# VHH binders against Alsin (ALS2), part 29

Target 1, 196 residues: Alsin (ALS2), of Homo sapiens (Human) (q96q42r690to885)
Amino acid sequence: GYIASLHELATTERRFYSKLSDIKSQILRPLLSLENLGTTTTVQLLQEVASRFSKLCYLIGQHGASLSSFLHGVKEARSLVILKHSSLFLDSYTEYCTSITNFLVMGGFQLLAKPAIDFLNKNQELLQDLSEVNDENTQLMEILNTLFFLPIRRLHNYAKVLLKLATCFEVASPEYQKLQDSSSCYECLALHLGRK
Short names: E, the ipSAE of ESMFold2; O, the ipSAE of OpenDDE; V2, 0.75 times the mean of E and O plus 0.25 times the DockQ between their complexes.

## First folded at step 26 (VHH; framework vhh_8dlx_2)

Design o2 (from i6 with I102M; at its last look DockQ between E and O 0.02; V2 from the best seeds 0.00; counts 0 for: pae O 9.9 > 2, placed apart)
Fold by OpenDDE, look of step 26:
Structure o2 (fold): chain B 196 residues (1-196), chain A 122 residues (1-122)
Amino acid sequence: as target 1 above (196 residues)
Amino acid sequence: EVQLVESGGGVVQPGRSLRLSCAASGFTFREYAMHWVRQAPGKGLEWIGNIYFSGSTYYNPSLKSLVTISRDDSTNTLYLQMNSLRAEDTAIYYCARDSYDMWTGEHAFDSWGKGTLVTVSS
């Protein structure tokens, strides 16, 4: 049932938040602190990515909290952040993806390759663990790229759980329609961002 | 009921190493980041570091070189390895379960043990 799905989402969301927090603290923050990282423009773009990433972390954390509150009977389903603040969530994801795209278009990862190589080598195991990439032949920059796009993967999960939750309501009900619409938005965005 | 039980504390001489353990029960340990904190006599609570579910760690910059945090999810145990202990490291050491602070957007903790006393003295 939907409760089981929500429990699963809550569990994975908590882990996901921890993972993202780890990325932020162990990868992004140190990366930004490197000297001679690149041009001012490149650094600014990376800072923007980091800022947007941090915002997503915050929202995901809040969503996790809302899930916990719901499952413990403190709050109603409508209080779920992905539902209650769907616009904020979707916009934040869009902005984040835009920032990443801008960074990439400007050759961000290529520019980071040299100045960050020692850092990446030092943190190779962490990168592999976080990205779940087990292929030793995968370049560290590719792994880093995978980490940057990691948040986008959750959009499908949000869409799925909302659909599952919708099954608890009458088809003709406003709640059902809201959940269906919201799910569609997340799925659409996931597909759109997944192509970038 | 969430339970955290620290152990491994005691009296040690300066320069020695000590490993503390924290036995966790009453919750799904592997789903939570865990923290170590300490409180020296007459001082406030000091954050030492944490370990994420992935096993990655983050430390207080003031203590990073002297401590290592690890975990064993199969036994629900958290560890704190301390090296080159000094008198200033005398404190009650606590393990704490991670919690999200929705107001600050930062990690906090919602549960901790009774603590274990570490006394560093010559």
Scores: ipSAE 0.005, ipTM 0.250, lowest interface PAE 9.9, mean pLDDT 87
Fold by ESMFold2, look of step 26:
Structure o2 (fold): chain B 196 residues (1-196), chain A 122 residues (1-122)
Amino acid sequence: as target 1 above (196 residues)
Amino acid sequence: EVQLVESGGGVVQPGRSLRLSCAASGFTFREYAMHWVRQAPGKGLEWIGNIYFSGSTYYNPSLKSLVTISRDDSTNTLYLQMNSLRAEDTAIYYCARDSYDMWTGEHAFDSWGKGTLVTVSS
């Protein structure tokens, strides 16, 4: 029911935050600290990806802290952050996904200089673990794509949890309508961004 | 440019309440977690608490019953309510902005105000 779905959201958000934090600290920061990453344009696009990724990670961290506080209180649905502040979430996810899409259409990881490619190859096991790719035959570039598009999967999860929460209210209630509308917004965005 | 301007400080009598304000400009205030920090004469910095964009607050346990942090995103203003002031609360009070730059830790501050002096004196 209602309480179980709230705990599901909080637990999975904490796990998602931890995943994003690990990607930032173990992949992005070391990669961008290398002296020669590629052409000026490629580096600028990757720096924008890292900037938007860090902002998204910051949003998710604040959300996790807010859910911890929320679970110790009255747990009123109207106060749920992904419902009340949905435009902030939708905008942050959109800006991040736009940045990675821009990077990829301009050549992406394949245009990085040898030191960057060597770093990524040396860390392929870590990348597989972080991306949750189980097939050992998966190419590095496919692993990287899966990894950096994990936020789209999270949007689908938000939509599912919001719908579960909505079913705990009567269809005529304001709570049901707000939760269902937000669920639809998150799902619609996830589908749009998944088509690139 | 990012600007944080504290106000509301001054000389107050013990036992009184005081509300400090921090006017924010030059950035999208509603996206940031904000903090209050104070420094008593001859002492180090003491963290008072924070408030996330969501309105959720966390406080220094030693101050939790004495202070309340709030924010108004429509006026880009951060507030600190202090109650039952004592001489020990004499300090310069600062507001500070969280950082989400990829190179900084999650608790780093990237902008500070100049502070507002609160003196609790008979």
Scores: ipSAE 0.578, ipTM 0.814, lowest interface PAE 1.7, mean pLDDT 89
ESMFold2 (binder alone), look of step 26: mean pLDDT 82; pTM 0.816

Design o3 (from i6 with S99E; at its last look DockQ between E and O 0.52; V2 from the best seeds 0.00; counts 0 for: pae O 10.0 > 2)
Fold by OpenDDE, look of step 26:
Structure o3 (fold): chain B 196 residues (1-196), chain A 122 residues (1-122)
Amino acid sequence: as target 1 above (196 residues)
Amino acid sequence: EVQLVESGGGVVQPGRSLRLSCAASGFTFREYAMHWVRQAPGKGLEWIGNIYFSGSTYYNPSLKSLVTISRDDSTNTLYLQMNSLRAEDTAIYYCARDEYDIWTGEHAFDSWGKGTLVTVSS
């Protein structure tokens, strides 16, 4: 039902925030602190990625917090943050992905391979835990790449939950249409960003 | 540079209402939760409440009935409406940008204004 779906969203959003926060604090921040990480350009690109990652993490945290408030109050579906502020989320995800793309285009992960290899080896278990990659044969850089794209995965979840919520309304209702349209936007963006 | 500028403070009589404003600049205001905090003479900081970008609000239970926080993202302005002011409400009022930990529930701030003085006196 409607409330159940919102509870699920709240729970998973908090977990997701926790994961992203861990990535930020235990992976991205240490990476940026490495000596001889690369050229100035590479470092700047990574900093941009980290900055936008942090912003996204913040928004997700805010969303999680708002959901708690939402569940304790009498709120209309249109007041759901991912719906009401869809543009904010979509733009933030787009900007983050753009940063990642720029980093990758410049050979970001390849450039990090050498300077970060010791760090990655020392934190292999953490990387695997955070990425949920259980294959021990997976390259650490690939795992790192997976972590960088974790936020994008959440867009699919937003799309799905919005569809679930839509089923709680009459097809002819404005709520239904808005939820459907918004879901499509999240899914479309997820697909688009997933191709990069 | 992040800037927060409080205004609207002054001397008011008990029982009156007052609305404080906080003008934000130097960041995307609509993306951040905001807080109101006050400091009475000789006392520590007291959290009043906050508002998220969703519009959801949380208040100090001791002050909830007397305060309302709102925001206007089109003007990058945070508001604090205070009603039925008492002498004990005399304080410097600060707006602060949020840095919230959803797990601990702690309210942290990464930026503050210089504050605006509210004096409630007959």
Scores: ipSAE 0.006, ipTM 0.283, lowest interface PAE 10.0, mean pLDDT 87
Fold by ESMFold2, look of step 26:
Structure o3 (fold): chain B 196 residues (1-196), chain A 122 residues (1-122)
Amino acid sequence: as target 1 above (196 residues)
Amino acid sequence: EVQLVESGGGVVQPGRSLRLSCAASGFTFREYAMHWVRQAPGKGLEWIGNIYFSGSTYYNPSLKSLVTISRDDSTNTLYLQMNSLRAEDTAIYYCARDEYDIWTGEHAFDSWGKGTLVTVSS
């Protein structure tokens, strides 16, 4: 139902925020603190990834707090943050995904210096847990790709939840149309970014 | 260049209301959570509350019924409405912006205004 789907959005957003926060604090910050990460170009691209990741994490944290407040109020669909402020979400996800794609196209994690690769190998169990990869034989680079592309999966989740919410309204209603249109926007972005 | 400029302070009688403003420039105001903080003479900083980009607000429980935070993204302005002012509300009032870079934890403020003095006296 409608209320259950709103709680699903809120619960999963808090979990996503927690995961992004852990990636930031346990992977990105320690990695960027190393004295030798690689060439100047590689370091600059990774710094851009970290910058855009931090901005996305900040957006998601604010969203989670806003959903908590929303659930204690009237819960009108029109005031749902991912509908009302959709451009902020779409822009932040696009900026982040562009940054990680640019990093990977230029060689990505394989071009990092030995100390950085050693750090990532040492923390492979943590990376596997954060990425939700269950296969013990998955290679480090595949784990890293899965981990840093989790935000595309989240865009698909937004699209699915928005469709669930839409089913609570008549197909001809303005609420249904707005929810369906927004769901399509998030899904289209997810598909576009997934091609990169 | 990030700037936060508070205004609206002054001397006010107990029991009256006062509205403080914070003019923001040099950043994309509508994307940031904003905070109000105050410091009474000789005391430490006291967090009043915040407002997220969504308009959702959270308050220090001890002040929750006495204050209201709002924002106007079209004028890049943050507001603090204070009601039923008491002598203990005498303080310098600051607005502050969250920081979100890779090195900073949650609720680390990177930019502050110079403050505006509110004096509540008979």
Scores: ipSAE 0.580, ipTM 0.816, lowest interface PAE 1.6, mean pLDDT 89
ESMFold2 (binder alone), look of step 26: mean pLDDT 81; pTM 0.798

Design o4 (from i1 with S99E; at its last look DockQ between E and O 0.48; V2 from the best seeds 0.00; counts 0 for: pae O 5.4 > 2)
Fold by ESMFold2, look of step 26:
Structure o4 (fold): chain B 196 residues (1-196), chain A 123 residues (1-123)
Amino acid sequence: as target 1 above (196 residues)
Amino acid sequence: EVQLVESGGGVVQPGRSLRLSCAASGFTFREYAMHWVRQAPGKGLEWIGNIYFSGSTYYNPSLKSLVTISRDDSTNTLYLQMNSLRAEDTAIYYCARDEYDLWTGERHAFDSWGKGTLVTVSS
């Protein structure tokens, strides 16, 4: 029911935050610490990706903490953060996904300098674990793409949880309409970003 | 340029209440978790609590019953309500912006501080 869906959201958000934190600390931070990453343009695009990723990770961390407080208090649907603050989430996910798309369109990871490519190759097992790719034969560039597009999967999950929550209310209620509308917004964004 | 300006400090009698304000500018205030920190004369920094973009708060357990943090995103203002003030609450009170970037985001280090407002609790 309603309470179970709220706990699902909180548990999965904390798990997602842990994943983003690990990617940031174990992949992005060491990678961007290297002396030679590539051309000026490539480095600037990757720095933008890291900046937007860090902002998204920060948003998700705050959200997880807020959900913990929410579950111990009044659990009104209208106060749910991904509903009340949806524009912040939608904008932050869009900014991040645009940054990674811009990086990839301009050549992406294959245009990095040898020290960066060597770092990524040496850490292929870690990258595979973080991306949750199950096929050991998957090439590095596919693993990286899967890893950096994990946030789109999260948008689909938000949409599904919001729809589950909506079914707990009467269709004429303000709660039902707001939850359903927000679910549609998250799903539409996920589909749009996935096509890019 | 990020600016944080605290106000509302002064001399107050024990047992009274006081509300401090922090005016923020130069950044998108509504996206940041914000903190209150204080420093008593000759002492180290003491974290009072924070407030997330969502309005959810967390407090230093030793101060939890005495303080309330709130925010007004429409005026970019952070507030600290303090009740039942005691002489040991005499301190300079700072507001601070939480920071996030590649290097710090999951541990939350403060990157911007105000100059502080002095609260003196004295008979």
Scores: ipSAE 0.527, ipTM 0.790, lowest interface PAE 2.0, mean pLDDT 88
Fold by OpenDDE, look of step 26:
Structure o4 (fold): chain B 196 residues (1-196), chain A 123 residues (1-123)
Amino acid sequence: as target 1 above (196 residues)
Amino acid sequence: EVQLVESGGGVVQPGRSLRLSCAASGFTFREYAMHWVRQAPGKGLEWIGNIYFSGSTYYNPSLKSLVTISRDDSTNTLYLQMNSLRAEDTAIYYCARDEYDLWTGERHAFDSWGKGTLVTVSS
């Protein structure tokens, strides 16, 4: 039902936030502190990635926190953060993906390959845990790439939960249409960003 | 530059109500959770409550019944409505921008706050 779906969203959002926070603190920050990362431009691109990643973490954290409060208050679909502030989320995800793309186009992974190899080897288990990649044959840079794109996957989940919530309303209701439309937006963006 | 400017403070009699405002500038206000904190004379900072960008609020349990926090993102303004004021509510009141994500009201951190506005409750 409606409340159950919201509880699920709250729980998974908290877990997701925790994971992203770990990536930020244990992967991105250490990477940025490495020596010999290349030119100033490439380092700035990585910093931009990290900055926008951090912004996503903040929004997701705020969302999770608001859900906790939401569940104790009036439970109106229109007040759901991912619905009410969909533009903020979608724009932030777009910006983040743009930063990743820019970093990659400029040879970001090639830049990191050498200077980060010791760090990646030392933290291989952590990378695998965070990325949920179980194949031991997967290259560490590929795992890192998976981590960078991890936030994008959450867009699919937002789309799904919004659809679930929509089933709790009459088809002719404004709530239903809003949830359906918003779900489509999240899904479309997920697909679009997933192709980059 | 991030700026937060509190206003609405003053001298009020016990039992009265007061609404404080915090004007925000220099950042995307609607993207940030905002907090109210206060400092009574000779005491440390006390967290009052916060409001997320969703509009959801969380309050200090000791003050919840007496305060309401709201925000207007169109004017970048944060509000603190206080009712049934007591002498113990005398303090400098600060608005503060949330530093990082919070799940509970047990611990709060801020990366920016205003200069505060003094509220004096006296007969």
Scores: ipSAE 0.017, ipTM 0.346, lowest interface PAE 5.4, mean pLDDT 87
ESMFold2 (binder alone), look of step 26: mean pLDDT 79; pTM 0.785

Design o5 (from i6 with S111H; at its last read DockQ between E and O 0.82; V2 from the best seeds 0.77)
Fold by ESMFold2, look of step 26:
Structure o5 (fold): chain B 196 residues (1-196), chain A 122 residues (1-122)
Amino acid sequence: as target 1 above (196 residues)
Amino acid sequence: EVQLVESGGGVVQPGRSLRLSCAASGFTFREYAMHWVRQAPGKGLEWIGNIYFSGSTYYNPSLKSLVTISRDDSTNTLYLQMNSLRAEDTAIYYCARDSYDIWTGEHAFDHWGKGTLVTVSS
């Protein structure tokens, strides 16, 4: 029911935050610490990815802490953070996904200098684990794409949880309408960003 | 660029209440978690609590019953309400902003105000 779906949202958000934190600390920070990454343009695009990723990670961390507090309180649907503050989420996800799309369209990870590519190859098992790719025969570049597009999957998950929450209310209620409308916004964004 | 300016400090009598303000500029205030920290004379820094973008607050357990943190995103202002003030609450009160850069250095807060002095005395 309603309470179970709220706990699902909180638990999965904490798990997502942990995943983003691990990607930041174990992949992005070490990669950006290398002295030779590639051309100026490629490095600038990767730095923008890291900047938007860190901002998104920060948003998700704050959200997780807010959900923990929310679960100890009244739990009114209209006070739900991803509903009440949806523009902040939509903007942050858009900015991040735009940054990774721009990087990948311009050549992406295969245009990095040899030391960076060697780092990624050396850490292929870690990348596989973090990306949650099930096929052990998946190529490194596909693993990297899956890893850095995990936030689009999260947008779909937000849309699904919001629909679950909506089913706990009468179809004619304002709560149902707000939850359904918000779910549609997250789903539409996920579809739009996924086409890139 | 980033500025945090505390105000509302001064001399107050024990038992009174006081509200401190922190005016923020040079960044998108509504996206940041904000913190209050204080330093009593001759003592180290003491974290008072924080407020997330959502309005959710967490407090130092030893101060929880005495303080309330709030924010007004329309005026880019952070507030600290203190009640039943005691002499031990005499301190410089600072507001501080989280850091979220990828390099997470030794200083978790990347910007601090200059502080506002609160003196609780008869």
Scores: ipSAE 0.693, ipTM 0.851, lowest interface PAE 1.0, mean pLDDT 90
Fold by OpenDDE, fold request of step 27:
Structure o5 (fold): chain B 196 residues (1-196), chain A 122 residues (1-122)
Amino acid sequence: as target 1 above (196 residues)
Amino acid sequence: EVQLVESGGGVVQPGRSLRLSCAASGFTFREYAMHWVRQAPGKGLEWIGNIYFSGSTYYNPSLKSLVTISRDDSTNTLYLQMNSLRAEDTAIYYCARDSYDIWTGEHAFDHWGKGTLVTVSS
């Protein structure tokens, strides 16, 4: 039902924040501390990725806290944060993915491969755990790439939960239409950003 | 440069209401949680409450006065509505930008204004 879906959103948002925090602290920070990461431009691009990632984490953290408060209130659909403040989410995700894409296009991952190999080998299990990649034959750099794009999965989740919430309203209702439109927006963005 | 400018302070009688404003600039205001803090004479910094980008608010449960924090992202303004003011509410009031990681339970911030003085006296 409606309330159950909201609780699920809150729970999964907190878990998502935790995962992002782990990625930030245990993967991104150490990577940035490595020597000989590449050219000045490549390093700057990686720093931008980290910066945008951090901003995304901050957004998700606030959202998690907001949902906790929301669950103790009236819980109006129009006040749902991912709906009401959708532009902020969409912009944040877009900026983050743009930074990753720029890093990728400039050959950042190729340049990162050599200096990061020891770190990646040492943290293989952690990378696999965070990325949910269980194939032992997957190259570590590919796992890292998957990890960087992991946040996009959450956009799909937002779309799904918004659809679930929409089903709790009459099709002709404004609530239904807004929730459905918002869902489509998140899904559309996820699909576009998922194109590496 | 991040700038926060508080206003609306002054001398008020007990039982009266006062609304403080904080004008923010130099950063994307709508992305940040914001805080109100105060410092009474001879006392340390006291956290009043915060508001997230969503508009959700949290308040210090130790506050005896009724307070409401709100924000207007279109004008980059933070507000603190204080009702039924008491002498103990006399302090310099600061708005502050939230720092990272709100899950630690700490009310940390990385920027604050110069403050505005509120004096509650008969």
Scores: ipSAE 0.868, ipTM 0.926, lowest interface PAE 0.5, mean pLDDT 94
ESMFold2 (binder alone), look of step 26: mean pLDDT 83; pTM 0.826
OpenDDE, look of step 26: ipSAE 0.000; ipTM 0.214
ESMFold2, fold request of step 27: ipSAE 0.578, 0.564, 0.591; ipTM 0.810, 0.805, 0.813
ESMFold2 (binder alone), fold request of step 27: mean pLDDT 83, 83, 83; pTM 0.826, 0.828, 0.828
OpenDDE, fold request of step 27: ipSAE 0.860, 0.860; ipTM 0.920, 0.922
ESMFold2, last read: ipSAE 0.622, 0.631, 0.640; ipTM 0.824, 0.837, 0.836
ESMFold2 (binder alone), last read: mean pLDDT 83, 83, 83; pTM 0.828, 0.824, 0.827
OpenDDE, last read: ipSAE 0.847, 0.853, 0.868; ipTM 0.916, 0.917, 0.924

Design o6 (from i6 with I102L; at its last look DockQ between E and O 0.02; V2 from the best seeds 0.00; counts 0 for: pae O 9.4 > 2, grease 24.22 > 24.2, placed apart)
Fold by OpenDDE, look of step 26:
Structure o6 (fold): chain B 196 residues (1-196), chain A 122 residues (1-122)
Amino acid sequence: as target 1 above (196 residues)
Amino acid sequence: EVQLVESGGGVVQPGRSLRLSCAASGFTFREYAMHWVRQAPGKGLEWIGNIYFSGSTYYNPSLKSLVTISRDDSTNTLYLQMNSLRAEDTAIYYCARDSYDLWTGEHAFDSWGKGTLVTVSS
């Protein structure tokens, strides 16, 4: 049932947040601290990605908290962050994707290859663990790229859980419609961003 | 009820190594980052490092070269390996469960054990 789905979402959301926090602390922050990382433009683009990544981490953390509150009966369904603050969530994802796209257009992670090679080699196992890439032939830059696209994968899950939650309400109810609409928005965005 | 129980402390000579354990119960261990902290006599609490659910670690820069944190999710156990111990490492060592601060966006901890005493003495 939907409760089981929400429990699963809560569990995976907490883990996902931890993973993102790990990426932020162990990969992104150190990368940004490297000397001679690249041109001013490259650094600024990466900083923008980092800023927006951090914002997503914050929102995902809040969502995790709201899920926990909901499951413990403290809050109502409408208090879920992905529902209550759907616009903020969707916009934040869009902005994040835009920042990544801009970074990629300018050369992306390949620009970091030389200045970050020692760091990446030193943290190869960490990169592989976080990305769940087991292929030893995968380039570190590709793994790094995969890590920064991880947040986008959650959009489908948000859409799914909202549909599950909608089953708890009458079809003619405002709650049902809101959940359906929100789900559609998340799914649409997931599809759109997934193409980039 | 969340329970954390540290073990492995004792008296050791300088230069020796020691591994501490923390047995966790009462919560889904694999879903939480875990921390090690210590308190030396007459001093405040000092953060040693943490380990994320993925197994990735982050350390206090002042202690990084001397400590290794690991975890076994199958046994709900957290570990702290300490090498080249010094007298200054004498302290009560605590394991702590991670807690995210929504206001600051930083990691904290909400639960910790009773601690285990490590005494480094010649």
Scores: ipSAE 0.009, ipTM 0.249, lowest interface PAE 9.4, mean pLDDT 87
Fold by ESMFold2, look of step 26:
Structure o6 (fold): chain B 196 residues (1-196), chain A 122 residues (1-122)
Amino acid sequence: as target 1 above (196 residues)
Amino acid sequence: EVQLVESGGGVVQPGRSLRLSCAASGFTFREYAMHWVRQAPGKGLEWIGNIYFSGSTYYNPSLKSLVTISRDDSTNTLYLQMNSLRAEDTAIYYCARDSYDLWTGEHAFDSWGKGTLVTVSS
């Protein structure tokens, strides 16, 4: 039901925020603290990734806190943050995904200097755990790709939860139409960004 | 340039209410969680509460029933409503903006106003 789906959204958002926070603090911050990361261009692209990632993480943190408060109130569907403030979410996810795509197209993690590669190899177990990769034989670069594209998976999850919420209303209702339209918007973006 | 300007302070009698304002400029106000913080004479900083972009609020438990934080994103203004004021509410009141950069932790403040003085006196 409706209440169960709202709790699912809140719980998974808090978990997603925790994961983004761990990536930021345990991977990005230490990585970008290294004295020699690589060429100026590579470093600038990675700094842009970190900047957009931090902004997205901030959005998700605020959303999680807002959902906790929302669950104690009337729980009106049109007041859902991912529905009411959808442009903020879509823009932040797009900006982040564009930044990681630009970094990867220009060579990505393979072009980092040896200290950075050593850091990533030393932390391969952490990277694997954070990315939720099951296969112990997965290569570092694949783990990194999975990890930094987790936000696209989250967009799919938003679309799915919005559909679940929609099914709690009659198809002809305004609530159903808004939830379905929003679900389609998040799914369309996820597919578009996944092609980059 | 980020600017936060508090106003609405002054001398009020105990038991009265007061509404403080914080005018924000130089950044996209609607994207930020905003905070109120106060400092009584000779004391350290005390967090009052915050308001997220969504309008959701959280308060210092010791002040929860006495204060209300609100925001108007169309005028880039943050508000603090204080009720049943007491002498111990005498303080300089500041609004503050969250940071979300890589190097600062969650809820670190990167910008502060100059404050507005509230004096609760008979």
Scores: ipSAE 0.598, ipTM 0.816, lowest interface PAE 1.5, mean pLDDT 89
ESMFold2 (binder alone), look of step 26: mean pLDDT 82; pTM 0.816

